# Designs tried in a protein design chat: miniprotein binders against SET domain-containing protein 9 (SETD9). Part 8

Target 1, 299 residues: SET domain-containing protein 9 (SETD9), of Homo sapiens (Human) (q8ne22)
Amino acid sequence: MPGRLLRGLWQRWRRYKYRFVPWIALNLSHNPRTLRYVPEESKDKVISDEDVLGTLLKVFQALFLNDFNKQSEILSMLPESVKSKYQDLLAVEHQGVKLLENRHQQQSTFKPEEILYKTLGFSVAQATSSLISAGKGVFVTKGLVPKGAVVSMYPGTVYQKYEPIFFQSIGNPFIFRCLDGVLIDGNDKGISKVVYRSCNGRDRLGPLKMSDSTWLTSEIHNPLAVGQYVNNCSNDRAANVCYQEFDVPAVFPIELKQYLPNIAYSYDKQSPLRCVVLVALRDINQGEELFSNYYTIVS
Short names: E, the ipSAE of ESMFold2; O, the ipSAE of OpenDDE; V2, 0.75 times the mean of E and O plus 0.25 times the DockQ between their complexes.

## First folded at step 2 (miniprotein)

Design S4b (from FB with K2T Y4W L6I F34E E36T K41E Y43A L45Y K71E Y73V E75L K77E)
Fold by ESMFold2-Fast, scan of step 2:
Structure S4b (fold): chain B 299 residues (1-299), chain A 80 residues (1-80)
Amino acid sequence: as target 1 above (299 residues)
Amino acid sequence: STVWVIIEGSDPEKVREIVDRAVKIAKELGGEVEVTVEGDEVAIYVEGLSEEDAKRLAKEIRKIAKELGVEVVVLIEPEK
């Protein structure tokens, strides 16, 4: 029924309208009269939290194993409960693999995008957008993205709604606002970059990092960490992904946290770490650019 | 294309005038129109418009709102 549909869409609009107040203020200097509206819970939860977690663990585990020579060093400093998960691989690494290994790094390890392809059947990367004035965009560079796949993550520093985000917000178009007022600052430059690196340096367990900071560089370790560069859909570019909020569960493997492209601004105040994933709304072919769903204000 | 018009926190008589004029224009453009009221907010939903007609509707509604001194948010859902 149209009346039922309008009523539901109106309720979603009311809730999401309040989510965009800081984003409107921040983006008016760059995109006057532009407001993003993302559909509510039924679109935000296209797949289950278990499916998100399963995908992230699968990708991060593959990344961990791909550079196991480096990871085995950090494992030596972690609790026995973590090391025991990898005992068979540690034995091979210390006795067999190191003795017989090819010395050329390019021949002995895969690039992160190739690991993503081997793991999920596709890879994605940032490139110049197909939209003339958009700058950066994100493309499927290899393989096929099936409907419901996690295609990307929105990197950045996570701010609770009570935490200050004043200097980082100036001229910053890369702040994502969550429904509960949590903000994610995905800007890879300036003060935002300094803040993320500071938080990353604060949150360490010996040699093990608790978040991925490589999305701030040209050599990214988590190939999913390009979500801030996904452009909004338009009249000539239909949406093929949507944002979905995800809280990292307490049982998340500590040795894989280094691949999470998010860090809390104040770790003492967090219950779970908030992440945002982008989920495919349809099958997406090699060569296609990713476009997020939203409603645009026009005049 | 579909068009959302949200009118907030204004004089009820002015809001009614915006709604009435917007509905009339939307119907003239061949759109199907629904109006929902939630407290002091009013939403107008229009579907079945071309992209060009959706933009024309948005422009006309903003003009009416400006004449009446009422703040409105007009959203156009792009083609799927």
Scores: ipSAE 0.006, ipTM 0.214, lowest interface PAE 10.9, mean pLDDT 74

Design S4c (from FB with K2E Y4W L6V E36V K41E Y43V L45F K71E Y73T E75F K77E)
Fold by ESMFold2-Fast, scan of step 2:
Structure S4c (fold): chain B 299 residues (1-299), chain A 80 residues (1-80)
Amino acid sequence: as target 1 above (299 residues)
Amino acid sequence: SEVWVVIEGSDPEKVREIVDRAVKIAKELGGEVFVVVEGDEVVIFVEGLSEEDAKRLAKEIRKIAKELGVEVTVFIEPEK
């Protein structure tokens, strides 16, 4: 049986000519005492979980309100306790007369990057890296990133410690390894893309999305969802951000889950959804590229 | 020739040592090495080796596995 599976993988490998970056050492033990050594600077959380949550809620709430014309339809399917938070805005939508709306012209929805700037005082986006042959990188495109700010999120399908991730790992440099052995596959192509979209379709509640899939497209809805393109620090490029793991709390607003750029590979609603944020290690100016400390990716 | 190594183990330190030593030997033999995780198994795939070097690699990996008390399955696939 194993030889037959491996032969099938070999045929697919030759066909696509993918090259995998060698070396993934995962903690395969059920014993938490076998966790790898990590430098002290990489173990410590730079900001609190409450600060991460506050930032995400602030950004996601602003995105939700910016798109309220469409979001008001989703609210109709949600409990009264959720709808009551938006009653003033819903009253305006229901009382709005077509004549007045036409008179004032349709208000242009702001681009996600503009909402990020208005919300946090900066924006970020992917572009060609300053490193020769590195491909994509992530830059501060507007404003100032203060030390301790959440500047990006690592998008992708979340695999628990014992879940299979074989085909998706072939030729894939966008797999992030968490300290506890959880993996996040942030590749926007091939099988990884198909898997994420499949999981996103699985976890829908009617028209309500439970995760953001737009990071897989040219029109990104959550402008933070570019973390997989942040390049590693080197002797010539000092790290200015670090990775921080974050578990989405059970009390997270259901109407805002559509902006989370992560989804669990297997259904397990009793375990919190793992996310990874990138946090600024210093003030970062407009025009600077982000560089991360990769000590949390490879053991 | 291609070499496939499936490592089954609950001790991540021993698994890591086998992977490290196997990767080092495979690279010394001029092979290209890929390491993949599948559930609780670690799979090492090596390509670009002669049939003789593939057999040498397999022998050395089995020796390391026996030394560490870890179960491995080694499969060698020759050229078509």
Scores: ipSAE 0.000, ipTM 0.190, lowest interface PAE 11.2, mean pLDDT 74

Design SG1 (from FD1 with L6F E36T L45I E75V)
Fold by ESMFold2-Fast, scan of step 2:
Structure SG1 (fold): chain B 299 residues (1-299), chain A 80 residues (1-80)
Amino acid sequence: as target 1 above (299 residues)
Amino acid sequence: SKVYVFIEGSDPEKVREIVDRAVEIAKELGGEVFVTVEGDKVYIIVEGLSEEDAKRLAEEIRKIAEELGVKVYVVIKPEK
């Protein structure tokens, strides 16, 4: 048994070929109140990748159409196969622009949270947690969340398992660790914010954005991008959501990538973009706070 | 010396308690701590301890594990 145990430990140690992983583990141990434990049952996907994709496309398409006057400019840069999806709306937009001299007087018809409600039957938002020491939390603000629904996304810069993360990990409780060693830095402040914005600028093609950066601001465009503020379950607060990893497929519509709240740290990537969604474990009623199946020590 | 700790248990509350207490003791002894969680399994690697402190940490972890009824395997390895 000792020989087999030692071999297993060496296999796990080989996964830590980069210095930043030991540092992240050390940082987690510096604050026992934020130490996270992932139960075995949370490793399996609750819903299919096609269900995740369908939900994201439905929400992002609705957000795109709600802001069509602004989005029509992006379509001018895209192939005819993309433009043809919006031909009827483009004809109306061209006519509208000719009649209205001041385009900035036209506002979106609905707030992003209202679009979420109209597309999925519920809305969520961050607010002060019901837990005294937790700071922010995420609540169902309208409607009913059915079991199996995607209720949130974990925003941030995506680091592959071979990529170094140094200064961003110092005092940062918003680093999510995927099962394969991929990290997502969802901190909306400091060096993490600078890194995300730099990556966003790197990948931008003129007015076409390849990721959502608005989760870093007070004017959030993707209302799902609040997952980093979901608190861990405790003895008196059962989990009602779980984390599920999702890779963005190559067939994802290019005009909707602007709503993905994740960006790869490295350029010239060969891997699909990793996202993390939070999925409802039961029906969740209006007014309820979301709690994930990661456990936090409270002292 | 390095201390390798493998924790296996189905009660996440008890596993959390032993991890937290083990990490705290290791930090107090001046060790550099690395924690990996994989479902119901937790691996803790502690580096930078003297042989005496490594043995002390291993003994304390075993006592906590016995107290909580959690299965724990502890291996001490000197650095080459």
Scores: ipSAE 0.000, ipTM 0.102, lowest interface PAE 19.6, mean pLDDT 74

Design SG10 (from FB with K2E Y4W L6F E32Y F34V K41E Y43T L45F K71E Y73T E75V)
Fold by ESMFold2-Fast, scan of step 2:
Structure SG10 (fold): chain B 299 residues (1-299), chain A 80 residues (1-80)
Amino acid sequence: as target 1 above (299 residues)
Amino acid sequence: SEVWVFIEGSDPEKVREIVDRAVKIAKELGGYVVVEVEGDEVTIFVEGLSEEDAKRLAKEIRKIAKELGVEVTVVIKPEK
């Protein structure tokens, strides 16, 4: 029995060491420093923040341009420095009875997953996991994911280490714990959904949204915003992606913030918005499921 | 030090009492407490305790479990 008990304890300890752990956070404010410990080898970023930013801007710019007829209305409310980036496109739209009618009459918008494929060379989507009892998983549905590519984003409400999250954490498997104690609540149901929508409404600038809320619906605008459904690796399923934290820089284009699937729980000018991306550890082929190696309790 | 408590296949009422009492003691000792609930499986994780306080917490949890007739597994991982 001692040998069998020890094997069972090691299997449970390994699950916690190598899994995203859902929990009820009962005392975040008492000892937030303990949430930050991780081995040195697990702290290394796979790609630079510049590479993350470049990928996100490329995808979000393509989504923006694909939806330009609707976005042009929002541009009228933005500073001239932002509008000037799109002056050629705005001139065509506003001058355009004869230009639009005879020149480019059959313009159509592409689905978000197709835009992702056109910009990065692959698409991803959620579906039933290959793991029994895991529910949803995330798959490469088209193309090839090269090593080092941003494959997905972890959506949800961002809580600083001092902010209360007790009720949202009850029975919630979609809370991601960052190294510095920041939490991201990616649950698309219940109180978590209500909180995200409330924060999204709070931070609007008229018709301009400062975050993407469509990941809460069946009509997803940012096709990367499925990271909460990526399952943890196991002995039978090697990790092919890892979580990487990313802070949105102050220079991030305001008109593209509507595609960020994260929002701060409390307004805080001192802290940049935290995002989490999933980065490919190897080339991932069409049809493969994504599995992560993040450690939420690292002892 | 870290304290891990594993409870499986137990009476939900008795499990709730163990969790409530363990969380109270851990907080009084100044520990950071996390409780995971998945169906009939409950895991309590406590960190930020001295080795002495971790052993005290584990002893009290085992005592409570024995009083209620519930089997628990308690693991202490010391700080390095």
Scores: ipSAE 0.000, ipTM 0.160, lowest interface PAE 13.2, mean pLDDT 74

Design SG2 (from FD1 with Y4F L6W F34V E36R Y43F L45V Y73I E75T; at its last look DockQ between E and O 0.01; V2 from the best seeds 0.00; counts 0 for: pae E 8.6 > 1.5, placed apart)
Fold by OpenDDE base, look of step 3:
Structure SG2 (fold): chain B 299 residues (1-299), chain A 80 residues (1-80)
Amino acid sequence: as target 1 above (299 residues)
Amino acid sequence: SKVFVWIEGSDPEKVREIVDRAVEIAKELGGEVVVRVEGDKVFIVVEGLSEEDAKRLAEEIRKIAEELGVKVIVTIKPEK
């Protein structure tokens, strides 16, 4: 039986070569003084935080409008001004569609990927990587990704640099390390999945979900929430995306928080919710695999 | 490209050897090298390398780490 575990570890290790390495998984045996490489925050952004926010709001609003009939409980908790805003947006959308779709059955709801395509001009999905050893990758499934577009989000539980991620980090290829030492556990399995669901349950306010947990399932509500499957660039595959950190502003619409694929490990309301987005470094055509500009080797 | 090297080892002599060799290679490649020591851990930053030289450095450090039985994490970040 030990040979299967070793093969499983070795197959995991082969996957590690193509993923951002959880620094903590190696550092767990020794003193928790993680050397803070804090790059100058300003130099690492490809697009503004405003552009990130604008994209996320545009996508999440479109997702919310597409599922509007399922949002009745959430809407009941919102101010009338917010309800009216979405009613007006639906009225405008229906007027535009009636002018074009005089013939075909109004699909009452689109798939999240179709909403992404309609909203941003492209869609992304998980598929088998062109790098056989990497397993899963992320591809542009439809349309063209323009340079500077938010093309994905890195989902997961957000840990502050002082928060212990001991058990979750062991053999976990889905830990992303932010520049400030914030960690995001993008693992959809095992203890990581349990932790994320627990935090999601903790922060839920009745019908108001404060984060998306659907990225842990096959039925994703946020089609961007696949960034943990983006492989690193290699010698044979140049990077076409980069990671960018994004702190969710306090003014972020509460009804749209249900699409945020991140949740804080601790109930520290004082810290903004860290997200990580992937931004296109160039135009990316339909059928291309996404490759990040991070290359991490582990010995 | 920037190269970030994290070195962990229980043997200070082996950690020193890998640091010295990594720094030598990085300098030979024309990189600017910063070494930070935090207890038994060493962090090396190398700046000013091409993407190719950064990959060469990373692979050489990996080989040295395997030889010495030291754990290293090498991260390459493109300079913007």
Scores: ipSAE 0.053, ipTM 0.408, lowest interface PAE 3.0, mean pLDDT 79
Fold by ESMFold2-Fast, scan of step 2:
Parts: sequence; structure tokens; C-alpha cells
Structure SG2 (fold): chain B 299 residues (1-299), chain A 80 residues (1-80)
Amino acid sequence: as target 1 above (299 residues)
Amino acid sequence: SKVFVWIEGSDPEKVREIVDRAVEIAKELGGEVVVRVEGDKVFIVVEGLSEEDAKRLAEEIRKIAEELGVKVIVTIKPEK
């Protein structure tokens, strides 16, 4: 057994090795870009793209309506086809302003995790992992997650296969690698954080945000945006979720894009935005930690 | 002042015409222009205009939209 200091360093290295991008280890020049390896039975999508889309729209719509007082200001500056979808609610909001004696007492806003619970029947959050020295993990905090449910999203900056990611990849265990070579940098610190915030500012459409940046803060708006903290499975911790890639369709409601926790590194009109969801492999009970089955190989 | 424009239309040639005309007018007024395509909609932001020039741009864009039968929302915001 090594001494306490050496054991700590080895545990940090082991932790990094089980997350993402192991090729960034000591011998960088001899370690080409790794491919994500997925066992044959895990290559099949657990749920359809239609089911992923339906779940995301349901959650994001509920978040939008929960924050409608602020959203109504943004709606006033959006296209008529978007604004007309909410016309009945806008009429009530306008009438409500005149009838309210105390706006604070008559308008209640739920926490995002409570909206998730009301919408899907469960809630998830990051906390200290049940694994020794793993740091953060993700837990089911309320309700029951049924098999096939979308339980989380992997937030971060999306890099196409040809795009440079050198400095952001150094010592970064939070880079998710898609099967087609697309990368998602879910690190909430350092240069990765600066890059995401820069892209978020770049892509906004006046008052309308085109991605969620709150996963970089202590006050998260999209409660699903904790996927980068899900630990990999081990011999004593079986996988209960798997990663599924999802492309945002062109018909995605523009007013709901503010809840997508992903943004493209460069503006690409021709490519859909890549997202990654975590899907339940079995029913998961309140109090259980999420564990993923994520593999990588050297290409 | 900043001018935010949303353009909606079923005819892509008419949408292209209003975008091109709006960008031309904005540049003539000395504004900085960014154009974004979001599905079937086009977003234009123009920055660096006086309040007077922003109102003039907004009026011209609405006039072109009416001429072409294209839907537009034009919003003016002060920069300071």
C-alpha cells in the first residue's frame, strides 16, 4: 500500500481515468484521439429521438411557464408566431397587473427541481458521491425514475470533429466524446467556463438566450443539467443509466432554447446542435446514485 | 440605440429581399448589423444607431414588410 500522499494522487488519477479522454495522460504525443467505445447492446438507443424531444419540451415548457412573469417581457420582443402561442396567458398577465394589490403574494415560482418533480414524477441533483474520493455524484432526490426516462443532460460547449480543443482538454475529466467524434466540454471551471460564457453571449438573440449558462452557477435553471457529475459504473456499483446522443431538431421552439445546456463552439448553420441525455436502464428509487456505462478506446 | 428585427414568411425569396433591404438601410445609417437564421425565421440586430436613426430604420423595415406581405416584429432598445 502506498503512503497517504501517493494514495491520494493515485486515487485522483484513477478517478480521471474512469471519466473521459484518457489519452490526455502522460504520453500525449503517442496517444491519438480516443473513440467512445459502446458495447454492441448499448449502441441501440434505449428510447426514440421523439421520446427524448417530448421529454425535453415537456420539462422546458413547464420551466418557461413557471417563470412566465419574466418570460412575458421577452415574448413581447419575439416573433408573432411565438407570441401568439401564449396569447391567452399574455392577456391574463396584462389583466393581472391591474388586479394585483401585492404581486409577490399572488405569484408563486417553484424551484426548478420541484418543477422537474411535478413534470416527470422525480427530481435529481448533484451531491457528494457514495464512492470514496469520487467527489460529486448525481442522486434521485424525489420520486421514482421509471425505466426509459430521461434523467439528466450532459451540459457544455459542443466541439465538432475538426475544431481545436487543446487547452480545454488538459487535465479535464468532463469531456464527453460522441460516437461521431463530436466532443462536449462539461467542465464548470477555468478556461472551459470562460469559453461557454463567451459562446452564450455571442449566440444570444437580443434579449433571448439560446442556451442555458446557469449550470455554471449555484442556481441552476435546468435541473437536468448535472450529467457531467454522474460517475462511471464499477464492479460494486452497477450502471443504472446510459448516455444517448440527441440532435436538436430545426423545429425546436426558439423560446425554449434558453434551457438547452449546450452551445456550439463555432456558429454552424448547417449542423444541428448536439445534446447528450442520460436514460434510465431500470426503475431507480429515491435516494439512489446514478452510475453510467461509459467506455473509451484509443483510435 | 439597438434595433431587434424578427422576420417570418413562407416565401424564402421575399424573406431574402426584406433581409437584404434592411441590412442595406442599416449600413447606410452607420449601424453594425448581425443576421441570424433560426429555422423558418430571420433575426437581425442593428447596434450603434441614434434614437432617430433607429426609429427611421424600424419604420422603413415595417414599410418593406407590408409591401412584401412578410411578418415582422421590430423592437428598439436604448444602449445607455
Scores: ipSAE 0.290, ipTM 0.738, lowest interface PAE 4.3, mean pLDDT 81
Fold by ESMFold2, look of step 3:
Structure SG2 (fold): chain B 299 residues (1-299), chain A 80 residues (1-80)
Amino acid sequence: as target 1 above (299 residues)
Amino acid sequence: SKVFVWIEGSDPEKVREIVDRAVEIAKELGGEVVVRVEGDKVFIVVEGLSEEDAKRLAEEIRKIAEELGVKVIVTIKPEK
């Protein structure tokens, strides 16, 4: 009911007024403090959509194979050509393991961040920020991030330009605004969490999940889905990642959609699912914290 | 039991026809029916059927698919 939602949202606003609230400050201020980095001035993309897609498919396939024994229900719904492809990939993998003592081998026990490292040559994770009073941040925990790499994804419920986001926008510092007015609510608590889980359940087809809900929990299946905790750049901390928008193509493998940390508020066939990735602006060394160039363009 | 139907085809009118007929049969059996479009695929999910009615629905859907030349995948799962 609207009355109960408004009281909860008002209490959230009072709780947030002494904290950093960049979404509200960016939208209510006529003098914004930070800008989103967009190379070539009139363009919002640093790397091609094909490169983004290729990276996501590579990572998601590796995550799927790592957890294959828990994917049996999904596999039962897939065409034989897709099932046989994964079975062939696993048969080759298990053949290599059979050459060793099988007592010590357990493929499905790898953590998702280890799979990320094996796949991209680096891992990222959420931890306490190096900035005093900034709360959580995101760090390169292992390996080297090359310039132009997809490093993270901004999770959350996706609202088209004209869709209502009340209620979730009040006192919510995790609203990402796309250049065309699409909004992503990356808040993993309160009403935002409930809305995302409701949309995730709405779109699920039995065992076949159309989005990842684990970014809302302590056990994240997609280790890229921590982008809502990447802090903005400042005078003392230059940006090393930027945001890049990506529309999921219709041909995206259905069995891999379970790793997309985004879901549309309404199921609109005329609009592709919007995702946002974070792309490295330079080589980023192990131990470094990620800082974004998040801004709004005011004109 | 739950019935999952994945429908593939290049003829939109034939796909629409099999969906309409499958939904009609599922409702006659007392099933709860959802139709979803995901990318270039069409799914039908039917919940709340007995095992016997789920098998009947699956058989009738396969017959319609063969009649229309539409490729389908039909899966039956027990409800939890």
Scores: ipSAE 0.012, ipTM 0.536, lowest interface PAE 8.6, mean pLDDT 76
ESMFold2 (binder alone), look of step 3: mean pLDDT 79; pTM 0.733

Design SG3 (from FD1 with Y4I L6Y E8R E36I Y43W L45I E75Y)
Fold by ESMFold2-Fast, scan of step 2:
Structure SG3 (fold): chain B 299 residues (1-299), chain A 80 residues (1-80)
Amino acid sequence: as target 1 above (299 residues)
Amino acid sequence: SKVIVYIRGSDPEKVREIVDRAVEIAKELGGEVFVIVEGDKVWIIVEGLSEEDAKRLAEEIRKIAEELGVKVYVYIKPEK
């Protein structure tokens, strides 16, 4: 039974939950210090950074091609080699349509969630949680999620541990704490929303957006950007996903940054952008709600 | 529920006493405790409490801070 399994994990968590450093020891260091408790037997990462990057690039490239006619200004700013790559991919798509004896005179772009399904074999979306009074939750709406798949991203403004987050933290249940003290504020309302939009405007390079801001709206462009609505596991609901931290590499394609649902609070070109993905702990069937394990990851 | 305590720019020995007493009470209530130190700023975060236990912890911390003459900001927020 799920409740019995969670009780075993709770007993293990309880055994290790009180690890702290005395204030006097913390005061001997000038460096900011964050104590986040993780049981010693927990793994830091479930899948490789290369697997995370590969998944994100695959999905974002598919989204870019799906919206190709609206990307003309961005395409004009890219090197010829990058332009020719996308033009070649589009030409193959056009040839495929002709070979299939196109039944439709007009083809609209696909919905982002349909692109996700065509790309990864599943789709996810936010809806009313199965938990009474929990508000929103995230569900597998189509297909099957295999164990180890990236199923979602935790959107929001990224704060380094030395950066102020005072007002944004008041009454805000959507702040994720990373192991190194980095915080991600995924609240879609109030001051948090204003801050994200401000940072997005700051980092924009002409027609090139450096982050996705659509997760703040009803028309989401990156269908993975719903991670802040994933509810925590409980005695009645076993965890089926876990959080994994990921740093965006410097070689990340500039034209695809518009799909990253994270932005740094402070302007810093030298440091990699922190993202957080949610990774499936088991195969997840269509119709299931996602539940996260915040304190541990399992083998 | 989660209890967040923020302290800034106070006597380090008094802040240490607040931290030590808050950790002790939180431990008794079965909460998980995190302490974040950033220069002269201290955050005490307690997770895994019922709403009633979170309110009790918040009231006790405010009482300790008043006793020691330290200004603290105490917030209770639901865990998602």
Scores: ipSAE 0.000, ipTM 0.127, lowest interface PAE 17.7, mean pLDDT 74

Design SG4 (from FD1 with Y4L L6V F34Y E36V Y43L L45F Y73F E75R)
Fold by ESMFold2-Fast, scan of step 2:
Structure SG4 (fold): chain B 299 residues (1-299), chain A 80 residues (1-80)
Amino acid sequence: as target 1 above (299 residues)
Amino acid sequence: SKVLVVIEGSDPEKVREIVDRAVEIAKELGGEVYVVVEGDKVLIFVEGLSEEDAKRLAEEIRKIAEELGVKVFVRIKPEK
């Protein structure tokens, strides 16, 4: 009887696994709600990789087209296979259609957060957290976030487990640890900022940047790149988003890589670029702050 | 009492099986279970067990580890 019970319970439980959280396992009294059961079939993923890719491509394509005046100059230096995708828009650009300004300055380009709203039905931004001690947080500023939506990305330099991160890790609450030991340093200050900018300058294809560095500035181009400011859940603040790892596929459009807010630390990489997205666990209304069910490494 | 289990092994299927079985037994005993992956090791923390149940859990985990050929270190720490 015990053997049959154990096998039956184990078979049902095989569909679940505990979320791993190296730091929080040593601080259970402060963060008991951080560890969650995750369905085994999801492999810590709430939505498919295809859904993540589709969402990122939709947003990045809209950002690209919104900034087409600048992008058209870059396209002139890229392969024909890339230029041909935009040939109709390039023809219009070369025609030089100039509109006269009225007494008030007219803007033809939308702000990134407005593009996010037009493409996904919502927008997010960092602001002062509703938690007194937390500093920054991330809020739904417009629209409605449906369950299963990609709501943000965790920006930063990607380190393999063997790569040196010692100085960057000291006093840095913005290091995210992936299941395979890969780390993402999302700190926008100090040595972390210098490292990211150095890597970004290294990885270029002529005039085209292969990663987004604007999340380090006041003029953010990818409005999703605010994930490092999402606060962790607590007893008073239930989680409404979760972290999900995503590897950039080889077929990712080269002209859109400039919006990826991640870059590999090492020059010699054969593996795909690791990204991390935050996915909505429920419908989230305008004005709500985002809270995650996962803690980053704390020094 | 608190129980710490350190599992060392490169066979992910066998490691997963011992983790799943250990978690199930710990929960049946009324323990609160936390699993941590640290490099090539898997750590299981169990809290809220009596001293007797903690010893029972440790014995069951060692038995499973021997059955599967997985290296396991189990430590019991008394509660305050």
Scores: ipSAE 0.000, ipTM 0.135, lowest interface PAE 14.5, mean pLDDT 74

Design SG5 (from FD1 with Y4M L6F F34W Y43I L45M Y73W)
Fold by ESMFold2-Fast, scan of step 2:
Structure SG5 (fold): chain B 299 residues (1-299), chain A 80 residues (1-80)
Amino acid sequence: as target 1 above (299 residues)
Amino acid sequence: SKVMVFIEGSDPEKVREIVDRAVEIAKELGGEVWVEVEGDKVIIMVEGLSEEDAKRLAEEIRKIAEELGVKVWVEIKPEK
């Protein structure tokens, strides 16, 4: 009559933190992405903030330079302190403008995923998942991802815990919950898409965009901005990446903010912008799909 | 049927006792359990139960909460 007793439930309760948004749970109780248990012994961060920053700056700087013809036009309208960083390149660009025939050789510009490969030694992209029911997934398309590498970013609108996210949470499996209650809505459809675009338009500095909106389109400029398509681990697929929270520091170059795939819902200059990166838990080979637990690792 | 339990503004130790006992009963009934904790708010969701077992679980949770002096809101929803 008494089956297996649930021995140790109190100990299990003490060992886990819960990671989902109540509103999503109320609408999508069958969604495996909405609830996760995080072991108490898990690390909150697997690499340093300095390593995350270094990687993002390296990739974004390479993307900026690859598109320098367009960026040089924007630079002409920015403060001298920003322009001076690119003085030598602007001098070369001015010489190029005198030779209009060189404009026909734009075939030397690399695709974003090729820039990622040249910069970090690997490339990632979204494609049809190896899981029949999952739709999209993210794959290592070229090279080798070393353990500890930043492989992706979780794009979307950033909400503080007190900010309204009511309609966006309905039927939305793409809301990532941070440890401090900050939410990131990475849904590329519906009201979530409209909200992100509205916030992106609000935060422009003249011609300079302060966030990347191209992850909402088929022509992605930041090739890392595919994190919302990374599927959860399962019994058949072990996790090979984990989520790590990152706050954009005040020293972040203003001209590179256009590649950040996140924007704050409320216009607050005092709080740093929250981002989420996906970090490799092991070396990941070309052709492998990325799998995560869809939660922040906690200690 | 699905059972959802909402608990707010209560002593954490008493809330943990409610969660522990609710999870135990739900698992014995063959239900799948999800729990969310947000500050002093806790949501327990159970699915995969028959309507009769869902009502039994809801009633037992209400009794436990009354015994401990904790205010809970319990609702049962059809899965279709």
Scores: ipSAE 0.000, ipTM 0.158, lowest interface PAE 13.9, mean pLDDT 75

